# Ledger of designs, part 384: VH-VL binders against o27280

Target 1, 266 residues: o27280
Amino acid sequence: MDSMNVPEVLEIKRIVEESESVKTFIFSWDFRREVRPGQFVMVWDFRDEKPMSVSLIDPVRSEIGISIRRVGEFTDRVHGLSEGDLLGIRGPYGRGFELMGRDILLVGGGIGMAPLAALADEATARGMRVDALVAARTADELLFLDRLEAAGVNISTCTDDGSCGFKGFAHERLLTLEENHDMAAVCGPEPMMFQVMRILDERDVPAQLSLERYMKCAVGICGQCCLDDTGFRVCAEGPVFWSQELSRVREFGRYRRDPAGRRVPW

## First folded at step 17 (VH-VL)

Design B15 (framework fv_bamlanivimab)
Fold by ESMFold2-Fast, scan of step 17:
Structure B15 (fold): chain C 266 residues (1-266), chain A 119 residues (1-119), chain B 107 residues (1-107)
Amino acid sequence: as target 1 above (266 residues)
Amino acid sequence: QVQLVQSGAEVKKPGSSVKVSCKASGGTFRSYGISWVRQAPGQGLEWMGRIIPYFGRANYAQKFQGRVTITADKSTSTAYMELSSLRSEDTAVYYCARDDQYEGHFDPWGQGTAVTVSS
Amino acid sequence: DIQMTQSPSSLSASVGDRVTITCRASQSISSYLSWYQQKPGKAPKLLIYAASSLQSGVPSRFSGSGSGTDFTLTITSLQPEDFATYYCQQSDDTPRTFGQGTKVEIK
């Protein structure tokens, strides 16, 4: 058993309030365990354990950040913690994003900006030109704008209600943006990612998409990797997949599964 | 870009209290912290405390604990610093500043509010 | 509390000079160090954050370096508008603390 599979009890060094529903928890990290953008960790509050994407990777300061949206009992308890409190962390797990070329487009919806913020830091440090399309329902739910600006990222925003930037959805805004990108990385709600992927495919831009529901596949839970049991199956290491792999999966962006295994529309 | 505008100068008697306001415009008020820093005549900068408006939770320097209260009103994008039991040594210019949650640097700063405590 | 000590407390310089100001933390603060410029009657202005990151709009003659406990602000070719007081500030821990200031005066 390597050190990745043993929870380490870490002190919360700093808490960043990103929005009403999102906080970033920052920990000192021993970078003998390498961490790459797109990977996740298991966060343990000494009762339950949940996968969370790494949103900050700083080997110079020996720190990682984990951004957590308040959506249920576990996340409500974690959001109630203060600087100095303890959490168990194990990992990292999963495939990280691969960077190629000189120009990258990031498209993030809601909490999906978390792994993309870490990727933006790496891409800018590598000297890549980074364009980010940041999408949310309202202006106060747009995430990481100040951090992206500080990194030198060219930012476009869109909100469903028009309270900041373009009024509309990410894929509608994408249609108005420049087409010159060597690659893209996409993370957010599955219907958003499906629409964005279609546009990028038409532009011949290779894209990597991060699917939260497949984080458990990266730690050896086979059933989480299957998207369509009636026909095509994708059983690859997640959570990051190339668009070519996902474009052939009938369920991606159209259906989810309930506990009985039935297809339910998004 | 965020701008911070503070309330006007105050002259107070010893033993009274003063409440200084700091109104933010541009950007999202709750996505950053607001720190209060004072500067006595001819002296350096002294941090008093901060608030992250969404939490409503404030942190104070020990020297001011029990005398300072920092609050925020999200509906008006305004932070407040109230200092009680004023002494002549509290005569200073009081600044609010946007506190970057990741790096902890202060930018922008309010223009400052001169508070004079004398009888 | 983390104590920040600047040196020198004051210096005299001429336009075109290279000016160096140092800041020492009482314990390691990694790179959580910022530099500010303050002119009489004005609020401080951020110059450098994260020890070495130049704030947008600040002239390139300003630079910062250091990590851990020892930090330096350098002005490579002093201009008339650079005569001011300079402060370092740590943000590794609460309370946030400032150095005592360095006054850069015309020779």
Scores: ipSAE 0.608, ipTM 0.819, lowest interface PAE 2.3, mean pLDDT 87

Design B150 (framework fv_bamlanivimab)
Fold by ESMFold2-Fast, scan of step 17:
Structure B150 (fold): chain C 266 residues (1-266), chain A 119 residues (1-119), chain B 107 residues (1-107)
Amino acid sequence: as target 1 above (266 residues)
Amino acid sequence: QVQLVQSGAEVKKPGSSVKVSCKASGGTFRSYGISWVRQAPGQGLEWMGRIIPRFDRANYAQKFQGRVTITADKSTSTAYMELSSLRSEDTAVYYCARDDQYEGHFDPWGQGTAVTVSS
Amino acid sequence: DIQMTQSPSSLSASVGDRVTITCRASQSISSYLSWYQQKPGKAPKLLIYAASSLQSGVPSRFSGSGSGTDFTLTITSLQPEDFATYYCQQSDDTPRTFGQGTKVEIK
């Protein structure tokens, strides 16, 4: 049951190259430890440990996938690994997404599509109609389009520079899409998620949002787990939250905190 | 939705090299890799190697290591396979195929390029 | 390298017959197996991937099954256009490897 708190050393079975900055690492997994979309694992390279969202869940093949963007020393080292190399994995951690109704909208920005790709697989397997709005700065940064298409997902894209699909931001594209969904799931940059949440709330579409910057809080690592005005403990309840909870958080979408706890604008 | 179109037939002398092209039309390489598979007359299919164009990373079957080079030009959506030090046993039809990174299946395939090595 | 062995190497069948072709891997490949059809002078055509997933546009008389080391391609009610050579292919490891082929001939 609780073997999730001890790192298991796993062999990298396969590496999928998603973009110039994103790779998915695939491992054999014992599904006696259940994994759900929206959960994350701690990835240990035998020097540092970082939280990473699970992007592929395949109990038939007994495999999970973890998608990692190259953004610093730890991720640079992991990106340098090859099939056959070893990584420590512990988890899963955090609350997963909950699925409701027959129709779901996924809104993902950049690497935020990683947990949503796993959710798309589960939703389509359950017979739900899945619409995905995939957003990025440029066409080169759009992720998982072929995997979503293969799963039967209805895809809309937008890029800030107009290099693929709608030219503009996710929330601007969302305003041009039909508003009839039973639920939504959103993951990406916090300012994007705030704008999307506002529109979905106005449409009375219940939404779950995944706050990647708070994944450390879910395992008790981060000292900044208390959200501003509400006193709400992200580390006890995250990283996935309903929009009703986040609409009451003054910090969400407006500012972040530096390591000293001081407010920094997005 | 993408279609792969290969260059025309080649007749080469032993010891020379051949470079076959594979152009993607209607799409881009970014979603998939490109694998090269050959078939000698009356024989089965033999995988030579692949490239993932978004990273310009190629890997090869050990049998061809040192003789085969697979490259891609993203601006023209064209992949290339160059085989050097040709021998008579390299006479074959050479296919390119779109390579799904998750499943590893090949679809679509190019029409094939016949390469004949004779003196 | 993972060796792929097909059985039989050839078979004779009549229109309307049920045809089965087997493919064996030298080690477990989970469900990373695809089946292709090839007609003389043509490139191979994908029929089945992930051991049992039917490729879009392929007739439902084709089906795949198996996991681990033993796999089967079944053609229910063989049609005239199905006389061809069939290949299995593993994608669990590099190099990718194919079976030797099974030729389905008219009786």
Scores: ipSAE 0.610, ipTM 0.809, lowest interface PAE 2.2, mean pLDDT 87

Design B151 (framework fv_bamlanivimab)
Fold by ESMFold2-Fast, scan of step 17:
Structure B151 (fold): chain C 266 residues (1-266), chain A 119 residues (1-119), chain B 107 residues (1-107)
Amino acid sequence: as target 1 above (266 residues)
Amino acid sequence: QVQLVQSGAEVKKPGSSVKVSCKASGGTFRSYGISWVRQAPGQGLEWMGRIIPRFSRANYAQKFQGRVTITADKSTSTAYMELSSLRSEDTAVYYCARDDQYEGHFDPWGQGTAVTVSS
Amino acid sequence: DIQMTQSPSSLSASVGDRVTITCRASQSISSYLSWYQQKPGKAPKLLIYAASSLQSGVPSRFSGSGSGTDFTLTITSLQPEDFATYYCQQSDDTPRTFGQGTKVEIK
């Protein structure tokens, strides 16, 4: 609806420092506009607008949180803001995660833990058992461990360099986990998600994966968000997809496309 | 999970400074704050400021800005609170406490450090 | 700064009594309110956070309620170890501020 497509200027109520490069910005939110884990909003700093996943959803306190990694000019400017400063927020947009069963697995890499942290909150509030595999290149890039622990989540970690937990990649760690799950939710670098999806498919665990690339248009169909083979538009049909939908997409986990549509290796 | 251990009691002269340490036993991969709270004899609790040791980012109560400095040594998981220009009114027990960034509650607390300012 | 006011400043009670302590914030703090117990010569101990969430290991006779500006700590069936000073604390804004304390004394 129209009200979701007009940026609302909101005051930054709180800032949580997650890592050297990641901050969570917390805003008061009117929950007459429902927000679900896995959805994103457009964040406007009055110069540029970028899509960001919602990482905290708290209807009791009427708050949402948006976790932002510092990767360029826009995010550098946003990271320079303080409590009391203003940002434009528009949305939410996209298809969120669906919870099923009693036991769920979350597999997150880097900033991909942001939408999964919101999902973990909802799942634990429903009385579900939540196991989280949190992966990063180094210990300093592992996110939301304190928040997940406070929520009662069972946490496994892995780092590429072995600085915390299992030394290796998420899919290698997953192979050592013997627990049965009714579903999984996965978010992180696309090559990681592809390998994890393959293992979950072999274990007959239905998985939902979040693709957050090329979400640059705020409303409707965007050519930059289009996936190969199926014609999926991430901002309109995603960002969350079931593993069975992604298994037929040739580019998933193998290559990406630049704004001109050219194939670029990961 | 985390335990906080503070340095021992101090007796200081007016005009001097005191530096209290607070060592956290726990993983360096966790993001939590360390708040400093003081309590004068027979009085209530007063928040002085906080730091996130992993990132060395500090915030202070306005009353103490200019006199208090909170720092952290990430390699030893130790936070420090230095208070300068000491007066007799600064006589208090100084506590460090783990500060949950999302909820803002304090748990665990250090055992406290008695600072007495007398001439 | 958000000012926190507790009532009463002190009370006398007997073992087995129901004790109620109130805390009022000078402006709305949603549910960002914690309760602590402090015994002489000891550091404060967290009892309740987020206005009503009981800290692990704290006896179930302790409960918290309220939102916005008015909050209550209740101790059902007071025990000998419960004679202490109790503090509320807000975490909605910086600086973090505490109530002046409520001393629960033996009658």
Scores: ipSAE 0.653, ipTM 0.834, lowest interface PAE 2.1, mean pLDDT 87

Design B152 (framework fv_bamlanivimab)
Fold by ESMFold2-Fast, scan of step 17:
Structure B152 (fold): chain C 266 residues (1-266), chain A 119 residues (1-119), chain B 107 residues (1-107)
Amino acid sequence: as target 1 above (266 residues)
Amino acid sequence: QVQLVQSGAEVKKPGSSVKVSCKASGGTFRSYGISWVRQAPGQGLEWMGRIIPRFGTANYAQKFQGRVTITADKSTSTAYMELSSLRSEDTAVYYCARDDQYEGHFDPWGQGTAVTVSS
Amino acid sequence: DIQMTQSPSSLSASVGDRVTITCRASQSISSYLSWYQQKPGKAPKLLIYAASSLQSGVPSRFSGSGSGTDFTLTITSLQPEDFATYYCQQSDDTPRTFGQGTKVEIK
C-alpha cells in the first residue's frame, strides 16, 4: 500500500555493536505495517537508499531492528550515526519465512544470521524447539550468540580458523549433528547455502533459503535478478525460497552476476 | 561460565584518583557491555557508565562526566574504571557487571571493590 | 533522567506469605525493566529481566509483570532465603537508573 512505499523518517532509538563490521539499529515501529522475519526494508540516509534485512521484530515493544554490515560508502556513513540521529525507512518488502512443525534448524553465516535471529525469536515465542548453527570465518565474526542464548536457542558454532566451536565450514559441522528437524531456514553466502541445502535434501528436511543479494529485486522489476535455469523471477517471489525451487537453479551456489548481468564465480 | 573478578579494596586521600579493575575469566569479551555501578554505605545503586570492551565504545552518566574514565584491555580481558578528584562522598563499593546490549540487564556481577576516601 | 520509585520502601512478612513490590517509572520504559535481589555484603543478583522474563536458576515463585510505567515483582510463597533488599532498574535510556530499594524483613 502507499504507506509502505513512502519513507518514514525515524529516530535511531538504540545501537547495538555486534562486531567490528556489524551494528544493529533499533527504531520505534508502527505495527499496522506488519513485518515478518525474512523481510527487508529500504534504508535511506538522505543521499542513498539500500535494502537491509530486519533482524529484530518486537510488536510488544513496538520496535524493529535492522542489522547493517559495513561494506561501502553508504554503510560507512550509517555506521557513523548515533542514537537520536534520523534515517528514512520504507517497507517492509519481500516474502518472509514460514514456520512449520515443532523442531526448527537455523543455519546462518556471517550477516546471514540477521534475518535468522528475528525468526528464532518468533519460533521460540511459539514454543518451538530451535537449534542454530552459527558460522563465521573467526570467533569475532560470530553474530547474535548472546541474543540466541537468551531466547533459549540450542547453539552450535563453527569457524573456519577453529577459534570458536568446530573448526571448519557450516556444512561440515552440520554433518556431525544428528537432529530431527521439521524444517530449516538458511541464510549466508550462497556457496555455504548450496552445501547446506544438499545435506538437508538428503535428510528430507524442507529448507527455506534467503537470497539477500536479490533483496532489491523484491521491490519491483529487475532484469538482472532472474534465475537462468528456470526463468524464475526472484524479484516477484523472493528473497526467501524453498529448497526445491533452488535445487533446479544452476546459478545457485556456483556464480553470481555483476552489474552488467555477466556470470562471476564465487 | 564467565565470571567477573575485581581488584582489592582501596583507601585513598581526598583529591587523588582510584583505578578499579574487572577481569572476565572463563572467556573473552563478546559483544556485551561492562557497566560500573556504585553503592555508598546503606544507600542504593548508582550507575556510572559502561564500555563495550570489544570496540572501546564508552558512555557515562552526566553526573560523572569528566571525572570517570572507563577503559578495556582485550588482551587481558580486563575492564577498568578510573575515578578522579576523589571526595569523601565517593566512599562506596564499586561493582562491574556484564551489560546486555539489547535488554540492558546486569548479569553476572563482580564481587565489588570497597573504596574508602579519608584524610 | 528516568526516575524509578518503589513501593513500599520496606515491609515485614512471614514465611509462606505472598509479597508484592511495585516499581513506577517517571516515563514509559516499555518493558525495559529488571529486578534484582541483594543480601547484606553481597553483589546484587538478577531475578527478572524484560519485565517478566525469569532468569535461569531463579525459583519460579518469583514473577514480574507490567509495562509502560507500572511494574510489579511478586514472590508467591516467601522462603527464609528471600529476606533481602529488592531493586528495580530501567534500561530504556541512559543513564540506567535504579529504584531506591524495598527491604523485605522477617516478621
Scores: ipSAE 0.665, ipTM 0.832, lowest interface PAE 1.9, mean pLDDT 87

Design B153 (framework fv_bamlanivimab)
Fold by ESMFold2-Fast, scan of step 17:
Structure B153 (fold): chain C 266 residues (1-266), chain A 119 residues (1-119), chain B 107 residues (1-107)
Amino acid sequence: as target 1 above (266 residues)
Amino acid sequence: QVQLVQSGAEVKKPGSSVKVSCKASGGTFRSYGISWVRQAPGQGLEWMGRIIPRFGIANYAQKFQGRVTITADKSTSTAYMELSSLRSEDTAVYYCARDDQYEGHFDPWGQGTAVTVSS
Amino acid sequence: DIQMTQSPSSLSASVGDRVTITCRASQSISSYLSWYQQKPGKAPKLLIYAASSLQSGVPSRFSGSGSGTDFTLTITSLQPEDFATYYCQQSDDTPRTFGQGTKVEIK
């Protein structure tokens, strides 16, 4: 609806420091506009607007949280803000995760843990057993461990350098974990998600994967948000997709696009 | 699971500084904060400030701004609170406590460090 | 700064009594309120967080309620070990602030 497409100027209530490069910004939110885990909002600093996943959803307190990684000029400016400062927020956009069964596996890499943290809260509130595999390059880049632990989530970690938990990649750690989940949700770097998806497919675990990189077309009018083999528009049909939908996309997990639209290996 | 262990009692002269330590054991610092709270004899609890040890980010109560410095050493899982220009009114038990960044509650607490400022 | 005011400052009670302590914030703090118990010579102990969430290991006779500006801690059947000073604390904003304390004494 049109009301969701107009930025609302909101005050930053609280800032949570998640890592050296990630902060969660918490805002009061009117839950007449429902927000679901896996959805994103457009964040406006009165100069530029960028899509950000919702990482905290608390209708009791009337609050949402948005986790932002520092990667460029926009995010550098936002990271320089303080509690009491203002940002424009519109949305939510995209389809959220669907929960089914009693047991869920979350597999998150880096900032990909942001939408999964919100999902973990909903799953635990429903009484589901939640196992989370949290992956990062180093221990200092593992996100939301305190929040997941407080929610009663069973946590496994892995780091590329071995500084925390299993030394190796998420898919290598997954091979050593229990095989019996009713569903899985995956978010992180695309090569990681591709490898994880293959393992879950072999185990007959239905998985939903979130494709953050294509969230540039918030209203679904831009054809550049398409996946190469299928023509899916991520902002209109995603960002959350079932693994079967992604298994037929040749580009998924193998190539990315540069600013000129050319294929570049991951 | 996590336990906070503080340094021992101190007796200081007016005008000096005191540095109290708080070591986390049995767990990791993760991304939670460590708050410092003091209590003068027979008085209530007064928050001084906090640090997020993992990132070295500190915040202070305005009353202590300029006199208090809170730091952390990640390699030893130890947070420090240094209070300068000590006055007799600074005589108190100083506590460190784990500060949940989302909820803001304090648990666990250190055992406390008695600081006495006298001539 | 958000000011926290407790009522009463002290009360006398007998074992088995129902005890109610109130805490008022100078502005809305949603449900960002915790309750602590402190015994002489000891560090405070968390009882309740998020206004109404009972900390693990705390007896069920303790309960918290309220939102916005007005909050209540209730002890349904006071036990000998419950004679202590109780503090409320807000975590909605920095600086964190505590109530002045309520001393629960033997009648």
Scores: ipSAE 0.657, ipTM 0.842, lowest interface PAE 2.3, mean pLDDT 88

Design B154 (framework fv_bamlanivimab)
Fold by ESMFold2-Fast, scan of step 17:
Structure B154 (fold): chain C 266 residues (1-266), chain A 119 residues (1-119), chain B 107 residues (1-107)
Amino acid sequence: as target 1 above (266 residues)
Amino acid sequence: QVQLVQSGAEVKKPGSSVKVSCKASGGTFRSYGISWVRQAPGQGLEWMGRIIPRFGYANYAQKFQGRVTITADKSTSTAYMELSSLRSEDTAVYYCARDDQYEGHFDPWGQGTAVTVSS
Amino acid sequence: DIQMTQSPSSLSASVGDRVTITCRASQSISSYLSWYQQKPGKAPKLLIYAASSLQSGVPSRFSGSGSGTDFTLTITSLQPEDFATYYCQQSDDTPRTFGQGTKVEIK
């Protein structure tokens, strides 16, 4: 039981360069500790510890992958590491995605494609039809397109600047797609997820959304991961939530709270 | 479907350099790598190195370290392999190939560029 | 560097035969192994990746198996167009390395 809360020092087996700012670090993993898409781990560089979503789950090769965007001092240090270097990993933590039906839609923005890439692998392995809407600000920020294509995923892209695929936002692209799915999974910036959720709700497509901003609470760092209207403790019940749960939260997609409890707009 | 198109055959003198190009046609490089593999007449395949064009990072086989330079121009979707200090034993067909970062397999391949080193 | 050794270096076969080519890695490479077919004057073509995954457009008579250090390519019903040289390749580590090749010739 306690093995999930004790960091295990693991060797970086391989590094995949996803973009100028994103790398996937691959580790050997003992799958007696189950890992599901949508869960995260705590990554420790022997100085600082940060939560990172699991982006690759491969029990056949006994490997997991963790995709990290270069933002700030911790991630800059981790990006400077090489194959053979060591990192501490503990977990997994959090509630993962649940697959249902035969046809699923994935909607990802930026690094939010990381947990969705792992979900795509599981869904295609189960013989499900997978459509992915991959959104980013520019073409260079679109992630996992080659991996999704190799898995047999049907891909649509959109970029804010029009440099690849549809010119516009994810929800604008989704409005031009008149398809039915048994479920959707969504991960990306919270305002994008709110707009996508609204459209899926109108189409009666049940959606699961990942709220990664509260991942630290799952490891006991913060006890105040409540959303305003529902009293949900994201760290205890998340990071993945059904759209029906989030539709009751006035905060979602509109504002956040600082440590003093004050509302801060996006 | 992306295709890789290479520059034409070259005849070079010992001690000179050769620069071979590999252009992605029907698409862009995206997140995949481009590997360079050579084959001497009647011999097997030998990996020289690779680049991930989007990131600009290249790595090389130790045998070629210091003699080979692999670069890419994102604006023209073209990768280059330059081999310096040429010797007669560098006579070979040089291939570029799309390199899947997760699996490491090569597909598609360029048509190959014959490089002959003679005095 | 990881050394890849193929067996046999050459074989003679007839149309309709079952052909088996083996590839051995000097250390464990999990399932990071690909198989290629090369005809004279042509670039290699990918047949199998991840030890057992058939590349799109490749005939189903080709199959791959194995993990760790020992791998096999099988052609279950050899066709005239299958007379070629076959190479295995590991992608577990850098440098990427190839086997020496197996030439499948007409008996």
Scores: ipSAE 0.507, ipTM 0.783, lowest interface PAE 3.3, mean pLDDT 88

Design B155 (framework fv_bamlanivimab)
Fold by ESMFold2-Fast, scan of step 17:
Structure B155 (fold): chain C 266 residues (1-266), chain A 119 residues (1-119), chain B 107 residues (1-107)
Amino acid sequence: as target 1 above (266 residues)
Amino acid sequence: QVQLVQSGAEVKKPGSSVKVSCKASGGTFRSYGISWVRQAPGQGLEWMGRIIPRFGHANYAQKFQGRVTITADKSTSTAYMELSSLRSEDTAVYYCARDDQYEGHFDPWGQGTAVTVSS
Amino acid sequence: DIQMTQSPSSLSASVGDRVTITCRASQSISSYLSWYQQKPGKAPKLLIYAASSLQSGVPSRFSGSGSGTDFTLTITSLQPEDFATYYCQQSDDTPRTFGQGTKVEIK
């Protein structure tokens, strides 16, 4: 291991069980390496390394948290760990969210609430008014509601099945909410983010959207960050992008890539 | 928001077991833990253990490991604390309390269940 | 286990007095410290969490301060309903541990 770019081995200080499939792992952190909401770290279990968004940033306690959804072999192994176990953490990477104005709308779907929870903490600490629309397929998949409530956030929920709050999708709920926000931040499944972006654009609300597929761009892996709408390779530092940057990309919200690299509809 | 209501007072013989219930109303078990804390007459507060009811994971203070079992029934929104091999030193008021997973503070608390162990 | 030592064990005070209660942890607990009020025959009531955050509905005369190992609960102008026993509690590690309590009595 190269001492100049080796992951720092940190002890898991605390584990918060957010849902059946999501846990937040909390580590002591040296804030000489400043972390901002919207950034991610590389998590190493001494076998594989994966990017994970930072969901808690607490410089007063010198702690960060990373929220991990169980989706495969790596995340299954990490979910099997206990407080006191070790993980390698490298980063932070990527550009974070920028805050402006007096009020902000957060729109999060599923695990996409993780980076938005960290942003909510920063926005409320700055004295901003924060409205959050928290969306999931079922009530059991809504994340961070207690944490948002404790931070003084105004919360709206929606679930596809109607088990909590508005019955329907995030963009349908958004149409029934107040239109007066200085900015918005959006994170969740790409089709949800596309629909939300369209509504915010109509309302002239500047929005920042966080895309998981661009986390590798922030660590210098060019092939993952190129959306080739024009036949030209464009590398941009993600995972957070302004809505005007994404509105020019035909793939956003329409296509994903399969393991062979082919475009497939969402 | 949640309110916690506990089962009624119990008088038990040495060597028996007691099972105290704690029913949550006005909320759900999913975003918090339930801690059990006891208080012997004229004494301070002693933490026994906790469960995260949504997942059934429990952990215990070493002093009680092997004698205490904390469980939860999601369908009735009820947590239980069972203490076995009772002795007179177990005479206390037993409280359940919502345990915030991030901060670890206890709010709300149940009203308490008096358990008297006497022969 | 983290041990919590509270001081004093008891104090006598008059209505209108400023009361301070201290709590010391055997190792650093950052700001993972809560304060509770308990009246005879009742369950404890949360006053302060995260060392200094006032719980909703708790009067502003209550305040908490401190970090690391040394913490203070202050009641700026004691009221008749404040005569009670007060406990600190750490939540930095498991097991959760409490101070031994401070009884605030009428002088």
Scores: ipSAE 0.673, ipTM 0.845, lowest interface PAE 1.9, mean pLDDT 87

